# Ledger of designs, part 1: VHH binders against Decaprenyl-diphosphate synthase subunit 2 (dlp1)

Every score and structure here is a prediction.

Target 1, 294 residues: Decaprenyl-diphosphate synthase subunit 2 (dlp1), of Schizosaccharomyces pombe (o13851)
Amino acid sequence: MSFPFASLLKRPSAISSLLSLKKPGSWSSILLKAVGVLSRDSRWHSDLLKMLTEEMDSLNGQINTWTDNNPLLDEITKPYRKSSTRFFHPLLVLLMSRASVNGDPPSQQLFQRYKQLARVTELIHAANIIHINIGEEQSNEQIKLATLVGDYLLGKASVDLAHLENNAITEIMASVIANLVEGHFGSRQNGSVGLSNERTILLQSAFMPAKACLCASILNNSSQYINDACFNYGKFLGLSLQLAHKPVSPDAQVLQKNNDILKTYVENAKSSLSVFPDIEAKQALMEIANSVSK
Below, numbering starts at 1 at the first letter of every chain, in headers, positions and changes, except where a header shows other numbers; antibody chains aren't numbered by Kabat.
F, E and O stand for the ipSAE by ESMFold2-Fast, ESMFold2 and OpenDDE, each averaged over both directions (binder to target, target to binder). V2 = 0.75 x the mean of E and O + 0.25 x the DockQ between their complexes.
[cut] stands for letters that were removed.
Atom coordinates printed by the task and the answers are left out, and those that the model quotes come from them; centres of patches stay.

## First folded at step 6 (VHH)

Design c16 (from b4 with S53W W103K; framework vhh_7b18_3)
Fold by ESMFold2-Fast, scan of step 6:
Structure c16 (fold): chain B 294 residues (1-294), chain A 124 residues (1-124)
Amino acid sequence: as target 1 above (294 residues)
Amino acid sequence: QVQLVETGGGLVQPGGSLRLSCAASGFTFDYYAMGWARQVPGKGLEWVSYIYWGGDTEYQDSVKGRFTISRDNAKSTVYLQMNSLKPEDTAVYYCAREPYSSKDTEGYHYMDVWGQGTQVTVSS
């Protein structure tokens, strides 16, 4: 090892956590590149990194407490702990919060709201991964425990949403939970029409990053025009990531069509950012979108 | 300003046809899925059809095979071709931009149904 061990111990927890999730071609690789761009002697960036580090450390501490005291909880949380998508939505919330503020840096009170929203998105994401990985191979006790853990995380998200004291954000984030469940079951049920392929993809992959970005701009009391831009960036980024990580088709026509759609989604995400000032947060969001097609 | 303007409603006999148009302005039309919903007299709002930007469509079972949704992104317009109209199709038809929750027109006030709708009356 040519890298001094002592230097690793001095690194911020957020950067260390992101590095541990790095996989070539994954979203975590894209996030590491975006963080590298942001690490340029910026006051707002140091605040952003501190916010992300504090939330990541808090959540990791909670999980470690659970797994150290209960082997079943280790198994139940493992799909989430191994996920390359950890902290993707929090980072989007924090970047979009900065990008959608035109003018003076936000107050300390507003920064606390950004952190709460970011935490809400990660709690919902963690609950979804845990619930989705409930399988028939698990014991009845494991199934019950996984259900309760996911419900507990959603309960915590509900408390954090209540503390934001914004009914629109509460309703939007609650709808994310419904979207994820509906997307998981892409079938005709309870008098509903069967889901199209595009609707299933929206529900599973696009609406969560879209609504996370939207809620960040709502916290800033942004116009509907800016709100729409934030929603569209997150939506097209989510659609792009879903296509980019889809197994390559052996059918050349399908592969070409998917590649063309991917390029369109990436360009739409980038175009959605045109409403924002040319600041570091916008540049990071542009780089995240550009990196999906590379 | 985001606006959706519906046209093409009117009075038609059972078995007849109508084509509804919805002109969109104030947003990037091709970024959104678009749909049609209707309010039957004395009843709640119900989704009729939905079209995504890739061309996938969804239809309520009662209109499947009779109604066709389509879009023209260059004109920022969505259409609903209604054939073999029945008296029970009588309703106010609303064009809707993609809600923040799919097929949910309630609870999301800034994504609610726009405009006044267009009346379709199928006389017996």
Scores: ipSAE 0.026, ipTM 0.473, lowest interface PAE 7.7, mean pLDDT 75

Design c21 (from c1 with S53W; framework vhh_7b18_3)
Fold by ESMFold2-Fast, scan of step 6:
Structure c21 (fold): chain B 294 residues (1-294), chain A 120 residues (1-120)
Amino acid sequence: as target 1 above (294 residues)
Amino acid sequence: QVQLVETGGGLVQPGGSLRLSCAASGFTFDYYAMGWARQVPGKGLEWVSYIYWGGDTEYQDSVKGRFTISRDNAKSTVYLQMNSLKPEDTAVYYCAREPYSSGTHYMDVWGQGTQVTVSS
């Protein structure tokens, strides 16, 4: 029924564990299909796992040398390390990249660019989780360290963006940082006012997966038509996941309305993929969207 | 191929109203934020209003409460309803596309512009 995509690929080791499963027709089969598409070349499996964990390993090593193994680093990174949303955007980037080239293996140069874009999305996501989890219960030292760690991750993302040498991608990914911050201010839980509920949801949940998918298409020098399709898939997928993870309403009419809207978002995400040929990457993206609906 | 065509400009008395229309073609209109900017005689371009793909809107302070931006996705058209027009609103008005609703107000496609003159 409900698809726990928020729990998708919580840790890089989970990818290796899922690849060892041999029983199709379960929730694990969807993940295996998605990761399998990316892992047709055996080096992709190794590179994907290394890429997705490298920045956190590098961060822990670098910060520990600066702070003489500060024990607070583990505490401030814990919200990200425990997050069920880890690696969601990198997965979308890599699947879209495969779909855009008819599933053919990319050149070494293009493959490196896919990996850099995937890292950028994860660095921005990690920084956002660390920053939004700064709370009143934390010491002044913890607050300062969390702020600096998040800033450091954004700095690393900026370096990777510079190395992509694509002004459109740089501007789009930079705008994601602004979108996430603005969306946080729109949250009523944080006491913020002045933004519509619709705009807050778009900023917090839709624009990042939309722009991640768009940038993967831009890296392939795809047509505007294909760029639009990629943006739209990510947007509707993000909206559907946000709605699917919304607390269940006690009002039956509100619950029915939300279910109807969810189905519409899922169908819009799936229809956005019509531009792609019916290859494994497209099928994986279709199944991810289908898994959100009840 | 990609085009934005503005219509609806003209001469109007102070306190009057005009409705500008911008017809879009050659791209999937529904997925783009759209904006209006104006060039006042002797000055540079200034942003006027912005509408996201979902319908949320933003306005420059000098036009808030007087101008309303809207869109009709079925017609691939964006509108600017201008009420309580002032001589200071005299300008060439440009329709523009903002790529992928990024919220940066950076515009990548522009129309040819339509002249609005507010004078007695």
Scores: ipSAE 0.012, ipTM 0.341, lowest interface PAE 8.7, mean pLDDT 75

Design c24 (from c1 with S53Y G54S; framework vhh_7b18_3)
Fold by ESMFold2-Fast, scan of step 6:
Structure c24 (fold): chain B 294 residues (1-294), chain A 120 residues (1-120)
Amino acid sequence: as target 1 above (294 residues)
Amino acid sequence: QVQLVETGGGLVQPGGSLRLSCAASGFTFDYYAMGWARQVPGKGLEWVSYIYYSGDTEYQDSVKGRFTISRDNAKSTVYLQMNSLKPEDTAVYYCAREPYSSGTHYMDVWGQGTQVTVSS
């Protein structure tokens, strides 16, 4: 048989488009497509999209200000600027912050803390992308600059974590940095530590979005039950996106197995949201998970 | 409300075997890494073994090759099979949950413990 089973291993085109965008102001229509929010006439829907767009615009401006007048720094950051995973973690932080809030809208101070956490996650992610893309094609000068830029971003994230004044979040985000380093080291051919493929995927793709979602609920002083749900949503979403973005296997049996695993991860992510009331942020998180398998 | 209950401890002779069981309730067991730690009389807690939600396992050097950790997600139970027991394995054994399955070994829920005594 010649049936192209590759079509069963779908890529989330809407999420991929969103995560690769460099113009946050254009994101409102793509956010609508990516999150699939159904109430088009809802003021809630319009306010959520506006809030996400404005927060991401502000975050993008803050991250990019240090590159504006330095062409070498611009070149060093290109792998990050072209990454399909840009702003994925901030999006999760902002949506999960909204989903896990109980009662009245958050104060301006709490809202600023959501933005600070979102920025921390993106700074760590940017540092990781820059460091893992250091390769043989680069000059010694480019390698030195990429190392320094990544270290600078991690230092900036540490300062921003200190400003949140939350020891639990600081510890958790520090563990994310360790997870990313361990995962990268374990995946290297040169100096491999013999980590399993499953463990490496968890470290590189799952724990970052899991801990980003967890930290958002911690900012809201959520119960352990809610914290666990947020962690599990991010974990399974990260696993599902990693699997969905893998090159399509030419082996029909492997393709079927991967499709079944993908469906299980998406189901687990969606199931984790059952703890939340049926509010717009939950609906958006549900649509993001649904979009991975479409 | 979340709880872990250990069973299977007891008195055994050197070279003998015991299987500890830990029954979990009040949380979605399948999503969590689980571990075993022990407290030797007069000493602090020491980590023994760890099992991730993926099924990957880790062991303290002193128990490698003798102890095996496993899990049954359908029964929400984690096991520790202890073989070739030595007098120095005498301790209270605790089952514990790692809250984010991250491999940090930072445990947030602990069982009541079960006594294992290895003596002639």
Scores: ipSAE 0.006, ipTM 0.291, lowest interface PAE 9.4, mean pLDDT 74

Design c26 (from c1 with D30R; framework vhh_7b18_3)
Fold by ESMFold2-Fast, scan of step 6:
Structure c26 (fold): chain B 294 residues (1-294), chain A 120 residues (1-120)
Amino acid sequence: as target 1 above (294 residues)
Amino acid sequence: QVQLVETGGGLVQPGGSLRLSCAASGFTFRYYAMGWARQVPGKGLEWVSYIYSGGDTEYQDSVKGRFTISRDNAKSTVYLQMNSLKPEDTAVYYCAREPYSSGTHYMDVWGQGTQVTVSS
């Protein structure tokens, strides 16, 4: 494919790092299939991920403009640009949107809403990565710039949420911002009375993909039953990814426990998809979950 | 149909113990966080304990160290083991499901409740 995103699919190490998967060749095949499904299903725009990538590039241009091409911008945005999780949430939104469609192509309005939701998830994710990478080794100018860039991205997300004209989605996505911040500070209470380990992991890694998938379902006016399935897929996928990123324990009992939990999370993610017909988008979501345990 | 059915309530002396059980049906129990809340006479509804889908637990300060929440996913059942009961624990106890496991303790499905009375 000619997408900018397609260049990542031809770099197995970059693709593996995008989701921190152990088998880049297997993951690149799954991701390419997912991109193909999205491109073929869309009658309004065949290059949905390409358009999202171009919109993010345009936004970076806007940031360069209002900062008067500040030379620190590349350093400030580097954690996000090098992130293994870039475009992960948009991909889930777009696949979930396709999986819940009854075979009718989306209207131009619905297609724009899918793209807006996907953009919202990436803007929130980018802001979070920029903010959590603020550290004391940075200058006061770098800290201020990183804070303002992240705030600008959240402001853009708020505008996109307003344009979706759906109060439930606005509330859910706003809660994701709160979840990410709370989860970050929860980890600072390690060894102290505070958040449970599962709650901390849910806040940091699971609620974002869970709520992204839920919101895609809400855009399709799905039943509560389907909404719950979409949330649970994203939740268990996020929990799976967090656990798969843990260093391999030298303690055999800890390793076995972690492997058993990972297997359970992957199976829960996959079984959540049973509400959808066996179409290409569902199969892509199934294969993404399967790839985490490999 | 989604249903939660509580059992195990009753009259107990101060310092005694009770085990409440909540049988769930009509949904995939293992996906959901579950909680217990109680309605204390004169106060209204208050959260007691919460168990995440992976087994982590949270407790209200007044019950911490005395109550233990647990779950059996194979039986689709959540339990509340209540030890060292006090007159202040007298309430109707409700089992509840949290729809998105958000930790906000907003519950969408409730049981009918079971009465716990702690008196001499």
Scores: ipSAE 0.397, ipTM 0.714, lowest interface PAE 2.9, mean pLDDT 80

Design c28 (from c1 with D30S Y31H; framework vhh_7b18_3)
Fold by ESMFold2-Fast, scan of step 6:
Structure c28 (fold): chain B 294 residues (1-294), chain A 120 residues (1-120)
Amino acid sequence: as target 1 above (294 residues)
Amino acid sequence: QVQLVETGGGLVQPGGSLRLSCAASGFTFSHYAMGWARQVPGKGLEWVSYIYSGGDTEYQDSVKGRFTISRDNAKSTVYLQMNSLKPEDTAVYYCAREPYSSGTHYMDVWGQGTQVTVSS
């Protein structure tokens, strides 16, 4: 009955391992334990982690097939494969789905919708990482391949969104794609100034976990009050993670300001969870937030 | 029960200053981005300024350098300090809350508005 996920998340090295993927197997093991927590209180066991990892492997196989095993695929996918945020959004969807349920276990149909939403978030995330890492030193062949691979992943996400049959979730996830693209453009026309630092971080790193958490509560037909709480948890978690990964400033005033903002973000993420019962999923979400400032 | 109440509007001469305040109640103020929008007589709503939950600010080009938005989370209040006021700043000013901070200034809760008149 003792599951170590919360205790692992209390440790700074565990957060680093969770968010900094050194090997896919290491990340899969952490997610497998998280899925174990989620399924323990449910009447329905779902092989959610295995499904997500095997579906990503299946997508790689499909991409290899239609690209005739293109040797450039390893270079194109490297930024995603080395991303510290790989599978982070699926984890939030699954934990938030459990935390926001009104005491009744989810049906098998609802579990399938959780899996589809989790898959959508990872497909959009993977496409974004591939697209934003297209650089000027790449060949025309590499640029075209990266563009088409990203488009293929967005196409697969669109099919999953259609199968969810929820217009609100479709609109929200489509807006995530827009947010990520907008965040990539950090300067006004004529290059005078960039977007505000917080707006740029929101667009690049915070709105995706925020909207992933929001969509999980929407699948549960939660109240607007619960929806807002889920969104705010994901938003402040995303803001805090981005700020925590910045290099330490040599300017004492800037360092103090950043530390104060980080404390505010972490506290706001934690306080957003006050609407949920004290179950393992809420405790895991609390520990994720607490560990960012350690 | 969620409410925004604006105060501080009034009559000022061109070149004058005015401070608007917006008191929020019924929600966790610190979790939300807040903004100010204005309705010019005979024209549509336009956003004026926006403050994120972490304190970053954005301004409409026509007010940049003249207006300053700020917030006090302990008092659940957002402020708009308006300097070097022009006749074209005459409008009803609304305080608003953005639910999801989409960057589009889409607002879900609005105050009743406060009249600002800049005239000689």
Scores: ipSAE 0.365, ipTM 0.691, lowest interface PAE 3.1, mean pLDDT 78

Design c29 (from c1 with T28R; framework vhh_7b18_3)
Fold by ESMFold2-Fast, scan of step 6:
Structure c29 (fold): chain B 294 residues (1-294), chain A 120 residues (1-120)
Amino acid sequence: as target 1 above (294 residues)
Amino acid sequence: QVQLVETGGGLVQPGGSLRLSCAASGFRFDYYAMGWARQVPGKGLEWVSYIYSGGDTEYQDSVKGRFTISRDNAKSTVYLQMNSLKPEDTAVYYCAREPYSSGTHYMDVWGQGTQVTVSS
């Protein structure tokens, strides 16, 4: 049997996928402001759409060709296509790249490197979602296809990392893949022995945005002080998002403690941005952090 | 200027207790995981305990139930309460900062160290 496929990124667009997120703090308005910052430079808007739709669509087309339009592809990619976190890391990379520059517009070569890093983060994220959603209810064919598709996406990420020609970024992004896998083991009933709850959360939710932001500043040859600030913004943002998405605790004492911790994480993310001049990219990053606690 | 200063070491008999303190300055203490490591004769440098920025803790198996790590963010200080001390706990104890709070035992800032000697 066969039936038609839709591209993973063709419709809805990357931006419209982000705009579909609903948060207590008017998430759609915050995302619109972030998109507005990127779109004020027509090159950023065009290249964002090209990277997030055209380049990823090309990859999905290639996978469809290799699998002879296998109808199971739609099923195994559904968790990623339905994810509210699609394109979040690319957005952080591009905003942080703009915030951490020394004022001047990037060269064409540097701008291409920003896009490659953003693409790497989305490829790793997509592979992780596909892999962690492999479960007992899936057929042997679905499991095989999901494993291979995820591996292919990681292979493409590795090629993009090689083309960046930066050993530090390669090591950091490779460590993200390891962090995500370790975090998954930490959350399993039998695999949780020996990992603290905070370490498991850092591995699952914090290190990906933290290391994405760090790598963006490394591409700009930023100081260690700025690198640390970018890492801390992403770390506290990731921690705050994870905590905000948790079910409300029935224990009133735990609930109060979690609310206090959430407020601290959001304020720490915002405080990390104090190293940057008050430009539009910084304002967008501040509003993203504020949206988590509202 | 980033600094870590340890105090509280000394000579104690087996079964005794000591509390080590580490005063931090020159950085946002509350942002960072902190740890204690020790230089044990013949074994080299061994991590002892970690405390994450949110307060979760991890311990080396040999000190579990005997040592307690804690922090006071208002004072920018991390503590190690050591109970039921054994001769094999004799070491130089170092306070350290972990730059990315990764739990990988990679530390970027170290204190000078404080000597703990457990002897009868």
Scores: ipSAE 0.399, ipTM 0.728, lowest interface PAE 2.9, mean pLDDT 78

Design c30 (from c1 with D30S A33D; framework vhh_7b18_3)
Fold by ESMFold2-Fast, scan of step 6:
Structure c30 (fold): chain B 294 residues (1-294), chain A 120 residues (1-120)
Amino acid sequence: as target 1 above (294 residues)
Amino acid sequence: QVQLVETGGGLVQPGGSLRLSCAASGFTFSYYDMGWARQVPGKGLEWVSYIYSGGDTEYQDSVKGRFTISRDNAKSTVYLQMNSLKPEDTAVYYCAREPYSSGTHYMDVWGQGTQVTVSS
């Protein structure tokens, strides 16, 4: 079950449990920082925060349907369910969907499409986590089962994409799956003349949030200008997130260069939001980007 | 109005050097990957070099070690330093912008090109 953001801040045990999650990535620290900043406002449980919590609770309900009739899925999905990166892409999809609309609430039909796109991104993310966590300590039967479970989740994502009835979104999300696989191979090149570091990070961590944000604006029939802004927000957020959590270089010159690049990525993510009106969704997206550099 | 303008082409002898510049306007330069492509008379376009928004670079095998791509985000300019030029480097050189950092070298904005001639 998801935690309400407001409730999380008032329950030290909930914060402690979040930080003790297996593989506590940059997402958990960024989420806590963003929530912390929002809680400093006089309206820390704003309408936007309530709506986002309700939408994520609804999304959790939909995602949980894929495990209800299969106890083997519960065991195999445990690495994903304990992951601190859970719901990062759905959060971006829902916030970007709100920000890319001119303050008007979406129709019920459009809201359902946002939720379905968010679900697709989480299914692809879950499949990726399950696949990359296959290790030598597991039996051949466990490895086989984990592979099939990941494939099953990708199959469910494919069905959901078909139901969106948008060929552009289907092609874009399919390309995310290819990006993740290619990026995984790139990271396994030990001292070879493989992919550049920035290309590897784009494939592993930046294209998924970039393309998720792009698809959210496509659902709104937004202009190319807005589509490009959404893509760039997600791209630079993903790049900054990965760079911020890279091990600190002992070389002072390399460290300074990486810090300068990180600052540029964060500023690019923030400036890409300038196309949107100053509504709560834009403010939340701005704060998520800003929290990476802090 | 999105625009790319190349300068620095000319006639040079084999073994010589040229520096091409590409001035960008009408968009936020720091968001975009940039590249150089060339077209030999009578042949199709081929990519030469690529620079990511964060500064990583890629080169076609035939120019690797001889050409260097760089960018100055404050000036909205991308450069191509060409050393040890060969007659087969003779071409019109185009500056281009790549959307979406696809790495497929699909370019959405092109300059008008600058002629580089390597001949005695």
Scores: ipSAE 0.429, ipTM 0.740, lowest interface PAE 2.7, mean pLDDT 76

Design c31 (from c1 with Y106W; framework vhh_7b18_3)
Fold by ESMFold2-Fast, scan of step 6:
Structure c31 (fold): chain B 294 residues (1-294), chain A 120 residues (1-120)
Amino acid sequence: as target 1 above (294 residues)
Amino acid sequence: QVQLVETGGGLVQPGGSLRLSCAASGFTFDYYAMGWARQVPGKGLEWVSYIYSGGDTEYQDSVKGRFTISRDNAKSTVYLQMNSLKPEDTAVYYCAREPYSSGTHWMDVWGQGTQVTVSS
């Protein structure tokens, strides 16, 4: 099933699609270990599955009122449903929240707040994928529908942010939406705003996982030192994933330089975790970073 | 504790050059974007340049082609090479760390500043 987070536990291929990793031997076992850390607390999996299923059912119900008997729903949501990055940010939020409390189970209230934050990250991510996949060959009605679906998802994210009642998290996650839009314009040939290549990549790929990890730390009322470490882990992980998924350069010197940069990003992500005790959640985050460089 | 210490300011004639240095400590320097901002007498704080952790650079339009920002991660130091200085460049120059970029993110200014005076 496409919706349930817990289905990842039973289908290694679904885990591989989460991160768009094409190397089954190295990454599949590491991702299974990361999911295994979460599976030790059945409340994480069952509650998150319930939350995601209920919200997907609600979203599908709402869209179906707009598109009753219309196949456009499948077309406009297809880019997101086929995305290799589905549930990536929720996974980081949950692992980072576990790492920042020394693996201790959260209170019921705090656990609900983690689930809300995870949902916010996925709603923003889904909206972004739907919006950036609006293309020139689509009909005006398809473009309008895709725009409205994305806006609806952002509206849902705004409600969840309001219910978290944390101004810092609200501002940070709102800034993610701005980052994604700015990054999109920065990459356009006729819409370039003079952004550097590194800034464009940071906006498109690094700041969302960085800020998701930061917000998980903020929910735990962590120190600025821990907050910075969480941000840097997500930032360098995002940069490494973006670089790892770029087309391989035919130029041997460029390929070597990119491989060296990738190794540096992976090591920086791992080094950022030094602030945490050596517990399973930290080990899972370390192994996720290691999987990118292989 | 996070510390940024600027050096290299001074008095220079129009058309002259100065090199500012900023020594950083108390954080993993190579993870962060670093920048220079200046406080012009009688005016507010304005950004002049910044450098990302991977080395990409950005400049305020008024300093493009005249100023060059660089970094030495081994020395935890950021530099600002200022050429073709104008009286309008007279300001206190601050080194700043950018912890979280958001396009218009408010940067933390950590240094004490160094005075640059361009006079005839």
Scores: ipSAE 0.359, ipTM 0.703, lowest interface PAE 3.5, mean pLDDT 76

Design d4 (from d1 with S59E; framework vhh_7z1x_3)
Fold by ESMFold2-Fast, scan of step 6:
Structure d4 (fold): chain B 294 residues (1-294), chain A 121 residues (1-121)
Amino acid sequence: as target 1 above (294 residues)
Amino acid sequence: QVQLVETGGGLVQPGGSLRLSCTASGFTFDYYAMNWVRQAPGKGLEWLSGIYWSGGDTEYADSVKGRFTISRDNAKNTLYLQMNSLQPDDTAVYFCAREPYSSGTHYMDVWGQGTQVTVSS
């Protein structure tokens, strides 16, 4: 059986509902705009939805055979299925791959590599959400199942990375898995996820979008200058989103300082895009950054 | 052009102190993690210390922890290494290096020319 998630991905209108929390200034609103940009190129939009849907259907089938259609599976995957950050990294990969070239359409072979990288980022993200939502309050069966599901997704990501046959991308994406785990431990040890714990914030929120964007430019055989720009866009975007989702401080001075830092991160993300041609994908990336500081 | 230039090396007595500086040009310095790496005569490269882009997080190799302090001044595009309690086995060429991915990969893409530090009686 398909999860509700996989079923909803088969319809363009359903993706908008899946990503939308109907909240002004929310990340889901930004993702809907990015999907709109990609949908103008029916090739990109259709292939993204097909790739994600087919992989999720295959994953659901295999897990269901392991669990004899265990009803706990819906509860275990629920944090990921409800997440407004679903498809964030795939969308960045596809937009950045388009923006980091001179606007020429990619070859069919290069386009397939972009889709493979996009899938890798979503598999890692899904595994992370499932793993970090494991709690002691869950049964031993739930904990075991959640652990195995997350491990399976990381295994699938590893196979897809091997098929890309690019050692730099493999090492970078493997380091994302380490970054997410380290960031989770850092947060738990310190009891806070704030500006005072800069490394924890970088590890949890910034390095995954940064490295996703970097890997997209590496697939284009871009110069180091372009690679750095892609990494910095994703890094500052990730920092911006983390700060924007932080609870509003009751201290007016702290609130003002956080607003100033947020504007700086957004401007740094936008300035990183100055090296790219003024095509629709660059405009979408600029709008994503601008929407965070509203 | 992207460039890193180290200064401050020299001859120092055992137990002495020395401060190295590294000046960056041709890139946005405060976007990058920076590292200090050394190479002793006849040995390979040894990573010593790293500092993240804002200066808020630092890492040290066990061989120098408690003796060396890494810092940066982003307004001056300058990286520093304060070296205390120097020992003869600290004799090496010291390099500053840029880490573009700021992720603990210790991948360095831009290197300085190095500065010689000699610890001798």
Scores: ipSAE 0.013, ipTM 0.382, lowest interface PAE 7.8, mean pLDDT 75

